# VHH binders against WD repeat-containing protein 55 (WDR55), part 2

Target 1, 353 residues: WD repeat-containing protein 55 (WDR55), of Arabidopsis thaliana (Mouse-ear cress) (o80775)
Amino acid sequence: MEIDLGANAFGIDFHPSTNLVAAGLIDGHLHLYRYDSDSSLVRERKVRAHKESCRAVRFIDDGQRIVTASADCSILATDVETGAQVAHLENAHEDAVNTLINVTETTIASGDDKGCVKIWDTRQRSCSHEFNAHEDYISGMTFASDSMKLVVTSGDGTLSVCNLRTSKVQSQSEFSEDELLSVVIMKNGRKVICGTQNGTLLLYSWGFFKDCSDRFVDLAPNSVDALLKLDEDRLITGCDNGIISLVGILPNRIIQPIGSHDYPIEDLALSHDKKFLGSTAHDSMLKLWNLEEILEGSNVNSGNASGAAEDSDSDNDGMDLDNDPSKSSKGSKRKTKSKANTLNATNNFFADL

## First folded at step 4 (VHH; framework vhh_sonelokimab_d1)

Design v15 (from n12b with S57R K100R)
Fold by ESMFold2-Fast, scan of step 4:
Structure v15 (fold): chain B 353 residues (1-353), chain A 123 residues (1-123)
Amino acid sequence: as target 1 above (353 residues)
Amino acid sequence: DVQLVESGGGLVQPGGSLRLSCAASGFTFSRYYVGWFRQAPGKEREFIGAISYSGGRTYYAVSEKGRFTISRDNSKNTLYLQMNSLRPEDTAVYYCAAQRRYFSGYTYEYDYWGQGTLVTVSS
């Protein structure tokens, strides 16, 4: 299933309980689409959310509201049922906001182009915490709910671990050799996986963040712009060559391709039941992939346990003991090699005159 | 601190060629997406083309594809625009612009701007 959005989408997110997907577009619009297993993908709503690019989208409040973040420095909450604006933080950040994630039922985290991270109370509509560990744009964030720690990646080539209980940056990595573009937590909280500009996945052991413990180089040289955790042993990668892959971690291997675009991948998201994967790229397309069908055909669980002896995760005694298996986590990228599909489409309109 | 300085503009006959340069200083040029825009008298700035950090990817306004070529030299912190088969309607002030994160044809997405160099195409 696929649909031409008319403009490149920087962010997508699935509704937590129904067959709806939201997309935030470079022209500032927010689109809502309904999908069916019968290969139908229909736009139910279009919201003029922002004056500049809509860079991040998240469903909140049990799917009743959508929060969007923009290059216009604002964060906007929109009612799903009516499309009405519920709350608008016009000067949420001093710079363009490029990342947004759910933290708790009542809090969200946002990151901007200058490295500022803010934590917002959604009920009070106020900033509760601010972190300034980074000197370059925030590329991705993921949250460890058990320990109340936010993991942040940046174009400055480092990751930071922010403690929300103490409101302090607890640790920060050394420079990783390249920009960090995406991040996920897996292996029951024992590993943090970062995608890089040069196509390497860096594996960090929880509690030992100064340098990576392992590297996965089989995707190089293609930047890994998006990462999604599928389960504790597998993740989905979205790269600048347009390829979407299923990758195993410890043992590190490419398991199979899932899908592709002809242009760099921008964002990836999983449906509430993990039946569908959504992808966007610099081709203005939203594609939905039936993971149930794709993965059943390949029997990807065959042999997954055979690599368990290669797993050195037992070395990390500082891990969270209570990983929430239902916690959706994905890496997101705002650094990209190209938005030219949207630019070419816009220029084509003028060229036709 | 940050500076972009365009050069190479001037008067040229229709059908002629010009190469514009943009010298960057005060920031890490090799980490920025950079591009060219132009503005004719009484008109808004329009996008011409942009180039990635390494120069491995380029994006052009459809109307300019084939006549204009964008390139960069990171060792010299310099952006170039090669303009061929120039026409009177190419008369404009040409600006270079830099942004940290991605390709864009939108003026408001750029962090740093030069002051421009005038190109006049007339007989």
Scores: ipSAE 0.015, ipTM 0.413, lowest interface PAE 8.2, mean pLDDT 82

Design v17 (from n12b with S54Y S57K)
Fold by ESMFold2-Fast, scan of step 4:
Structure v17 (fold): chain B 353 residues (1-353), chain A 123 residues (1-123)
Amino acid sequence: as target 1 above (353 residues)
Amino acid sequence: DVQLVESGGGLVQPGGSLRLSCAASGFTFSRYYVGWFRQAPGKEREFIGAISYYGGKTYYAVSEKGRFTISRDNSKNTLYLQMNSLRPEDTAVYYCAAQKRYFSGYTYEYDYWGQGTLVTVSS
């Protein structure tokens, strides 16, 4: 299912427990949509949140509030039920705010166009930590809750690891091959995966952040602007060619396409139950993809491990109807061969030749 | 230091043509969407067109499509605007702009701006 937003959206996020999705638009508006499994997608609310683009959107407070970040340097909290403004930090940053992530139940992190990262207490509405490790825009962030460390990527081509217990930058990578655009943690916290402007995925081992341990180049040269963790072994990529792919990490491989837009992908988000993937692109469209249907169509050939066993232990020399002996081994057999779902191919039939 | 420097403006007669250039420095030009805006006397800045990182996609304001052509040369860090069949109402200061994420027409989404070059269309 899909809907025309009327303007391009920079950020989307799904409600943590109900079928709602929020979109932050280039014109500063915040839209809230209700969706259902019967392919219904309806705008429930439109809020004039910001005077410049709304670049990031996150549900907080168990889904009771939506926090948005803007090019107008502000961070706004909006009540989901009423659409009313709850809190407005008008000068949250000195520069345009382009990234926002949930850290804990009461803490969010924001990053701006000049490399500043701030950590906010959502109840006290105050900045608790500030990090200035980067010399260019903050592109992405992800949080390792077990160690209380924030992983930050930047257009300066480096990744930093910020320790929220000590308020110090614990480590920073050497310059990568290009700008880092997106980041996720996977493999049970053992790997950090970064998407780059040149289309490479860089794999870092936790605790060894100076240089990447591996590279995945099969998506190059298309920039990987969005990354989502689906599980510990699979992630979803959104690229500037509009293609949305399911990718496996270690072993590194493209598993299947999920969907596409005709324009560069801007953002990706998963529903609370991982049944739906939301995507936005430079086409003003919000598309919701049914992951249960798409991923169930990906069949793995288990092989023909079991041969037909002949009844070699039973001397069943009974009386059968007289058969023509010339046809005993000349039966025509056709086999069905199926491959993993690629480019709308779900099943193929091959005759003998 | 980031700079965008427009050139190629001047006086031209109605029906004439001009090619504007914008030289970029101080940032990785090939990683930005870049575009042209203009501001006529007494009016607000309006969108003309924009081009993706490697020129694979171009976006134009509906009113300007067909008369104006946008192009870029990443090896020279330069953006171009070819303007044909110019009219007196095309008289404006033309601005080059760059941004990491592009959408159609919103001036406040652009990170870097040039100082502009004046185009005057009169007899």
Scores: ipSAE 0.018, ipTM 0.379, lowest interface PAE 7.6, mean pLDDT 81

Design v18 (from n12b with S54R)
Fold by ESMFold2-Fast, scan of step 4:
Structure v18 (fold): chain B 353 residues (1-353), chain A 123 residues (1-123)
Amino acid sequence: as target 1 above (353 residues)
Amino acid sequence: DVQLVESGGGLVQPGGSLRLSCAASGFTFSRYYVGWFRQAPGKEREFIGAISYRGGSTYYAVSEKGRFTISRDNSKNTLYLQMNSLRPEDTAVYYCAAQKRYFSGYTYEYDYWGQGTLVTVSS
């Protein structure tokens, strides 16, 4: 299913427990859509969040609020149910903010056009840490919760690793290829995968960030603008040519296409149950892809245990390699529980408005 | 020094064609999305089209699609706009612009701008 947003969306995110998806648009608006398995995609909310482009969107507070970051240098929290502004950090950064991620239950990270990364403590509602490892725009961020390390990519062609416990940049890569546009952590924390402007993926070994340990070349003729982890062995790529692919890492291979837009992919996000993939591109379209239907019999639909009536006459070629990586999401509950137990009387990041 | 210099503007009759050039220097041209905008007398600056880093993808404003073609030559650090079937309403100052991160039709999203070249379409 798809919908014309009326303007390009730079960021999308799915609600953690209900069938809602949020999109941040180039005109500064935040849209909230409800989707159903029966091809229904309906806009429930339109908020004039920002005066300039809304570049990043994240649900926080168990889906009760949406945080957006903008070229207007601000970060805004919006109530999901009412669309009301609950907090506005008007001068969050000194330059346009282009990326935003959830770090822990009580922290978020934002990155700007000049290479500044800020960590926001929801208890203080202020910047708790600042990193300036990069000399060009921040393109992507991902978080290793076990070690409390933030991995940051930049248009300066380097990746940095920021230690949130010490407030120090622990490591920074050499300039390996070209601009780094996207980043994910895979292989149970052992590998960091970066998308590049030249159409390759760079694979870094955790702890050895000076140079990449491997390259996935010839993946795309142009840039790999978006990366989304599906499981520990597979990721989804969104490229400048509009193609969305399922890709395997070690062994490095293109597994299958998922879908396409006619214009460069801007952002990718997974629904909480991994049933749907959301994509946006420079065509003003939001597309939702049914991954259960597209991947057919993949680990993504692990809840559908095969019965005796399953296709026993289909040839499986005698190799049975299916592990269920989707069950790894339950591992995240251990960390969430641990953090929740240490944060009695937690205050929401924007709760006081 | 960062600069973008447009050329190729001038007077042309309705139905005619023009090719505009934009010469870039002082930055890594091949790492930028670059585009064309125009500003008609008494109007705000409007988007025409943009092209990706290596020229594999183009994005046009709906009103310009089919008559205008954007292209680039990274070996010459040059952006082009081929304009065909010109009309009096195409009369405007044409600007080239560059930005790093994405295709954009919005003027405020661009990092670098040229000074513009005047195109006049009249008989």
Scores: ipSAE 0.027, ipTM 0.486, lowest interface PAE 7.7, mean pLDDT 81

Design v19 (from n12b with A50R)
Fold by ESMFold2-Fast, scan of step 4:
Structure v19 (fold): chain B 353 residues (1-353), chain A 123 residues (1-123)
Amino acid sequence: as target 1 above (353 residues)
Amino acid sequence: DVQLVESGGGLVQPGGSLRLSCAASGFTFSRYYVGWFRQAPGKEREFIGRISYSGGSTYYAVSEKGRFTISRDNSKNTLYLQMNSLRPEDTAVYYCAAQKRYFSGYTYEYDYWGQGTLVTVSS
């Protein structure tokens, strides 16, 4: 199922317990959609949240509120039920804010266009920590709750590990080939995976952040803009060619395609029950993919129906032959009609100019 | 000093072709998304298309798709727009623009702009 948002969305997030998804749009609006298994996707709320692009969105407080971050340098908390503004941190950062993550039940982290990272207490509405390890925009963040460490990636081509107990940068990588665009922690906290501008995934071992321990090369022709952890061994990639893939880590392999847009992927998010994947791209579309249906058979338990390990292995080998990274672009042979939403939105936004 | 300099504009007859160039200096061109915009007399700036860092992804506004082709040469720090089957309604000042963070067609997201080159399509 899909819906035209009317403008490109930079961020999406799913409610932690109900079938709601929020989208932050380039025009500053926050949209809230209700979805169901009958392919219904209906806008319940439209909030004029920001004067400039809304770049990140996160449900907080058990889904009672949603926090948005903007190019206007502010962070806004909106009540989900009413759409009313409940807290507004004007001048939260000195520069445009492009990323937000949940840290604890009462703490969020934000990153801006100049490399500043701030940690906020949501109850006190105050900044508790500030980190300035990076020289270019913050592209992604992820949190290791067991050690209270924040992992941050930047357009400066490095990642940093920030200790929230001491308010100090514990470690920082050397320049990592190119800009780092996305980051996840997996393998039960043992590995940090970064998506890069050149289409590679860099694998770091926890505690050894100077240089990567492994590389997954030739995953995409260009940037891996979005990464989403599915489980400890699998992640979902969103790339500039519009392809969304399920990828295995150690062993490194492309397992299968999940879906596609005709334009670069902007953001990816999972529903609370992992039944749906949400994706946005530079086509102003929000698409919801039924992962339960798509991933049926990717689990080795599917082989139990055949009753024979040898036959199950043969079936798996047949699927693996199709998982050549160099051939993932075969989908490009199929094209759909494109639309001029960016052109129309640009004309509409600048009518007074 | 950051500069984007367009060239290749001029007078062309309907049905003709033109190739525009945009020479970039003062920034790491290969790390920027770049695109073309145009502005016809009395109208707002209109998005034409954009190209990713390496040239692996291109997006075109639907109205221009099939007639216009965008390409780049990072070794020469140059962006190109090939325009075919030109029509009188293509008469406009053509601008190149660069942005680092997002692959976008919105004018307010672009960090650097050229001064423009005039294309006139008439007999």
Scores: ipSAE 0.032, ipTM 0.458, lowest interface PAE 7.2, mean pLDDT 82

Design v20 (from n12b with A50Y)
Fold by ESMFold2-Fast, scan of step 4:
Structure v20 (fold): chain B 353 residues (1-353), chain A 123 residues (1-123)
Amino acid sequence: as target 1 above (353 residues)
Amino acid sequence: DVQLVESGGGLVQPGGSLRLSCAASGFTFSRYYVGWFRQAPGKEREFIGYISYSGGSTYYAVSEKGRFTISRDNSKNTLYLQMNSLRPEDTAVYYCAAQKRYFSGYTYEYDYWGQGTLVTVSS
């Protein structure tokens, strides 16, 4: 299911318990959409949140509020039910705010265009801590709740690890080969994976942040603008060629495509139950992908040797089966061919770049 | 050094056409969103439109739709603005601008700016 937002969305986030998704748009508007399993996607609310682009969106307070960050240097809290402004930090940063992340129930972190990271107490509307480890825009953040450490990526090509208990930068990487655009923590906190502008995924071992321990280059040369953790072994990538992929980490491999846009992916988010993936791109579209159907359909069609697969074949003692007794699943073969053709077409399209 | 250099401006009769060019150097042009702005005497800079890094997506301000076309040639590191059916109110200095990540209609959000080229539409 998909809907034309009317303008490019820089940020999306899903409600933690209800079938709602929020999108922050380039024109400063905040849109709220309701979705359902019957492929319904309907805009419930449009808020004139900011005078300039809305770059980041997060549900907070168990989904009762939405926090947005803007190029206008402000951070705004909006009531989900009414659309009314609850709190407005007009000069939250000195520069455009790019990123927002929930840290604790009462704490959020924000990052700006000049490399400043601020930690906010949502109860007091005050900045409790500030970090200035970076020389260029903050591109992404993720939080290790067990150790109270914030992991930050920057266009300066480095990653920093900020200790929120001590209010100090604990670690900072050497310059990578390119800008770092996105970041996730996985492998039960043992690995940090960064997406880069040149299409490489950099794998860092927790506690050893000076240089990466491994690289995954199979997405190159397409920039990895968005990363989402699906589970401890798999993540979802959104690239500038418009392709959304499921990628396994250790062993490093592209598992399957999930979907695509014809334009660069802007943001990715998972629903509260991980049933839906939301994506936005430079085509002004919001697309919702049913991961249950996509991932289960692929598994059934790929079917390797197992008792369940054999039993299923036994139950299908029909005339159609007799007509094609030695043929493999056409669905799997078609998907392989479709994927290859799609990747070749997309690769050729971006090769002209 | 980074440069954006506009050219193609000049005097044109109402109803006429002009094609502006913006030559980029000193950065990886193909990895940037690039767009056009204009500024009439005594007014703030007005957004015209932008084009994605590949040239596949183009966004126009509502007032410019249908008369102006933005295109790019990454092999030449050049951005273009084709202006048709020009009117006296189109008289302005035209600027190109480049932004790597967050492209918008707001002037302070851009990484790089050109010096501008004057377009005069004679009544």
Scores: ipSAE 0.046, ipTM 0.418, lowest interface PAE 6.1, mean pLDDT 81

Design v22 (from n12b with Y59R)
Fold by ESMFold2-Fast, scan of step 4:
Structure v22 (fold): chain B 353 residues (1-353), chain A 123 residues (1-123)
Amino acid sequence: as target 1 above (353 residues)
Amino acid sequence: DVQLVESGGGLVQPGGSLRLSCAASGFTFSRYYVGWFRQAPGKEREFIGAISYSGGSTRYAVSEKGRFTISRDNSKNTLYLQMNSLRPEDTAVYYCAAQKRYFSGYTYEYDYWGQGTLVTVSS
């Protein structure tokens, strides 16, 4: 299913527990869509969030709020149920904000056009720390919860590893020869995968960040602007040629195409149940791909088609290490703050200073 | 007012070299991705290459990689294109362009454009 947004979307994110997807647009608007498994996609909200492009979007507070970051240097919290703007930090950064991620239930991280990374406590309305390891824009961030370390990629062609417990930059790579555009952690925290401007995926071993340990070049020369982890052995790539691919890591291979746009892919996100993949591109379209049907359809087609398709499906099944978890129950309860405390923390966090 | 002014175009023999310059004014040049595009008669405008804010990263169209080199001097607010091993098919009007967010090969993503400089490659 798909919908024309009317403007290019730079960021998308799925609600953590319900069938909602948010999109941040180049014109500064925030759109909220409700979808269902029967191919319905309906816009519920259109918010005039920012005066310049809305570059990053994240659901916070168990999906009760949406946080957006903008070229206007601000971070804004919007209420999901009403669409009301509930908190606004006008000068969050000194430069345009490119990226935003959830770190913990009370912490978010943001990165800007000048290479500044800020860590925000959602309870305080202020920056708890900043990192200035980079000399060019921040392109992507990902978080290793086991070690409390933030991995940051930059247009300066390096990645940094920021220790949130010590508030220090612990490691920084050498120049990779290309801008780093996207980043994910996989292989149970053992590998960091970066997408580059030149279409290469760089594989870094955790703890050995000076240079990459391996390169995957089969996507070159198309820049890899979006990366999304599907499981410990597979990721999804969004490239400059509009192609969305399922890629296996160690062994490195293109498993299958998932979908395409006619223009470069901008962002990718997974629904809370991993049933749907959302994609945006420079065609102003938001597309939702039914991953269950696409991956299952590949298996059906494999039975009727060539051995190459059968090999791809067999390898895909063989690489699914998450099919046999060490723990088979949802017995691990997540610690959450009360709704009242979370709402108060959110309002305080984004109040004008 | 924002202005991008290309210079250095002209007639050159096949196999020759040419260096184009683009002088920028009216915006913070060092905060923009800048690039080169060309348009041959009767053809669409096509991407050649772009360079990051610091000049530390470059992106080229696959067909032009190895013959053309893009560089910038932020102290002079100037973008350069070094063209080597020129061929008759390189004959086009060459444009410089600037955009704020991403390295882009797409014309519609660029905020500011120069008026172009003509390069003719013939004997």
Scores: ipSAE 0.018, ipTM 0.311, lowest interface PAE 6.3, mean pLDDT 81

Design v23 (from n12b with A50W)
Fold by ESMFold2-Fast, scan of step 4:
Structure v23 (fold): chain B 353 residues (1-353), chain A 123 residues (1-123)
Amino acid sequence: as target 1 above (353 residues)
Amino acid sequence: DVQLVESGGGLVQPGGSLRLSCAASGFTFSRYYVGWFRQAPGKEREFIGWISYSGGSTYYAVSEKGRFTISRDNSKNTLYLQMNSLRPEDTAVYYCAAQKRYFSGYTYEYDYWGQGTLVTVSS
């Protein structure tokens, strides 16, 4: 099911317990939609939240309020039931605010266009922590609640790990050779996966953030603008070419397509029960995909993706298979493997003749 | 310094064609959505279209889609607008604009603007 929003949406979020989805639009409006399994998608509310683009949207307070962040440097809390403004941080940041994430029941994190990250107490309207590890826009954030650490990605091509207990930046990666556009935590907290502008996913091992431990190359010809965790082994990618895919991590595989837009994907979100995927793109459309129906046929593919397909690699960890561009760091023996592959292709070509 | 410099404007007769170029410097052009706007005498600035980072996606305002084509060459840091079947009402100053993260037809969302190049369509 789908609906024309009338303007591009930069952010979407699903209500935590009911069939509602919120969209933040480039014209500053906040829209609230009700959906159901009968393909009904109807707008319940339209709020003039901001006078400049509404770049991020999140349900808070167990779905009673929606927080929006704007290019006007403000953060606004709106009551879901009435649409009334309940709290307004007019100068939340010095620059346009583009990213929001829930941290705890009473705290949110926000990131701006110049690399500033702030942690807010939603009750006191006050900033409790500020981090300035980045020199370019904040693109994504994810939270590891067990360690109270915020993982932040930036257009400066690095990720940082911010410790909310100590108010310190604990770690920051080296430049990844590309902008980092999105981030998720997977493998029960053991892996951090970042989407990049060149269409690659970078895999970082938790606690080893200087450089990535693996790269999923040739995933997409264009940027991976949105990443969404489905479970510990699978994620959903949204790309500049409009394609939405289900992807397996370790082993790294494209499992199946989920859907598409004709224009670049802007945001992805999952419903509270994971039955629906919401997507927005540069076509002003909000589309809801029935994941239960789409993924019913994927059990065999998911099992294959989760299984070890490289028995020789398992038998000989790093022996003669030490150059794998999809799994190895950039320091691996690429030339040896590339040359061997080229030689094998040449031998097969001449053998056929 | 960040710069966007339009060129290729001038006087052209009705039914003619013209190609505008926009040369970008001082930023990583390949990481920006870039697009074209125009402003006719006495009117507000009008959105023409945009092209994505890689050039894999283009969007046109409905009124321009059949006559105008946007393209880019990231190796040359250059944006192009090919204009065909020009009409007197296409007379305007043409601007290129760049936006890093968010594309739009809304002027306030663009990070960088050129100074414009005048296109005059008359006999």
Scores: ipSAE 0.121, ipTM 0.562, lowest interface PAE 5.8, mean pLDDT 81

Design v24 (from n12b with K100R)
Fold by ESMFold2-Fast, scan of step 4:
Structure v24 (fold): chain B 353 residues (1-353), chain A 123 residues (1-123)
Amino acid sequence: as target 1 above (353 residues)
Amino acid sequence: DVQLVESGGGLVQPGGSLRLSCAASGFTFSRYYVGWFRQAPGKEREFIGAISYSGGSTYYAVSEKGRFTISRDNSKNTLYLQMNSLRPEDTAVYYCAAQRRYFSGYTYEYDYWGQGTLVTVSS
């Protein structure tokens, strides 16, 4: 299901317990939508939150409040039930605010266009920490709750690790050869995965942040603008070409496409039950993808393949060079096309119109 | 230093075509979203269109779609605007602008601006 927002949305977030999704728009508005499993998507609220673009949106306070960050340098808390302003931090940053992330139940982190990161106590409405490790815009943040460390990526091509207990930058990577656009933590805290402007995913081992331990190259011809963790082994990528993919990490592989926009992906978010994926792009559309439906096929096929491998001596088949089907059956090769391949072909066709 | 330099403006008859160029220097052009704006005498700057850093995606103001085409050549650090079926109301100073993060139709979101090139459409 999808809805035309009337303006590009740069931030989306799902309510932690009910079927609501919030979108922050380039024109400064905050929209709130109710969705149902039967494919209804209805706008419940429109708030004129900011004078300039609303770049990031997060539900806080168990879903009772929405926090938005703006190019106008402010951070605003809005009441979900009434749409009324609860708190307005004018001049929260000295520069446009790009990024917001929940840290704890009472703490959020914000990052700006000049590389400043601030940590806020949401109940006291005060800045508790400030980090200035970066010289260029903050592109993404993620939080390791076990160690109380914030991982930050920047357009300067480096990643920093900020210790919230000591209020110090614990480590910073060397230049990664490109801008870092997005970041997630996976493998039970053992790996940090960064999306880059050149279409590569960089894999860092926790505690060894000077350089990446591995690279997943040629994932997209250009940028991986959004990353979203689905589970400890799989993530969702949103790319410059508008394609949304399910990707496996270690082993590194593209598992399947999930969906697409005709324009670069801006943000991705999961519903509270992980049933829906929300996506926004530079086409003014908010799209909700039914992951239960999409991934049921993928999970069953993956499970069946794994079960077959465990229950049989299939490894022997892979080593048998006397009967290579790909070489022996050069003729009469049957083509299988997936629904995703059909959609991709349709997109390519319409791009020429 | 960072520079964006527009060229290709001039006098053209109604119904004619012009191709504008914008030469970039002093920054990594291939990593920026870049766009075109125009400003007619006595009016605010208005958005025309923008192109992603790879050139794979374009975003146009609805009023300009179909007449104007934006493109880029990262090997030459150059942005282009192909303008067709020009009208007297297209008379304006045309600016190129660069922004790092995303597509935007808002002037305040752009980090770097050129000096502009004048396009005059008259008979």
Scores: ipSAE 0.038, ipTM 0.490, lowest interface PAE 7.1, mean pLDDT 82

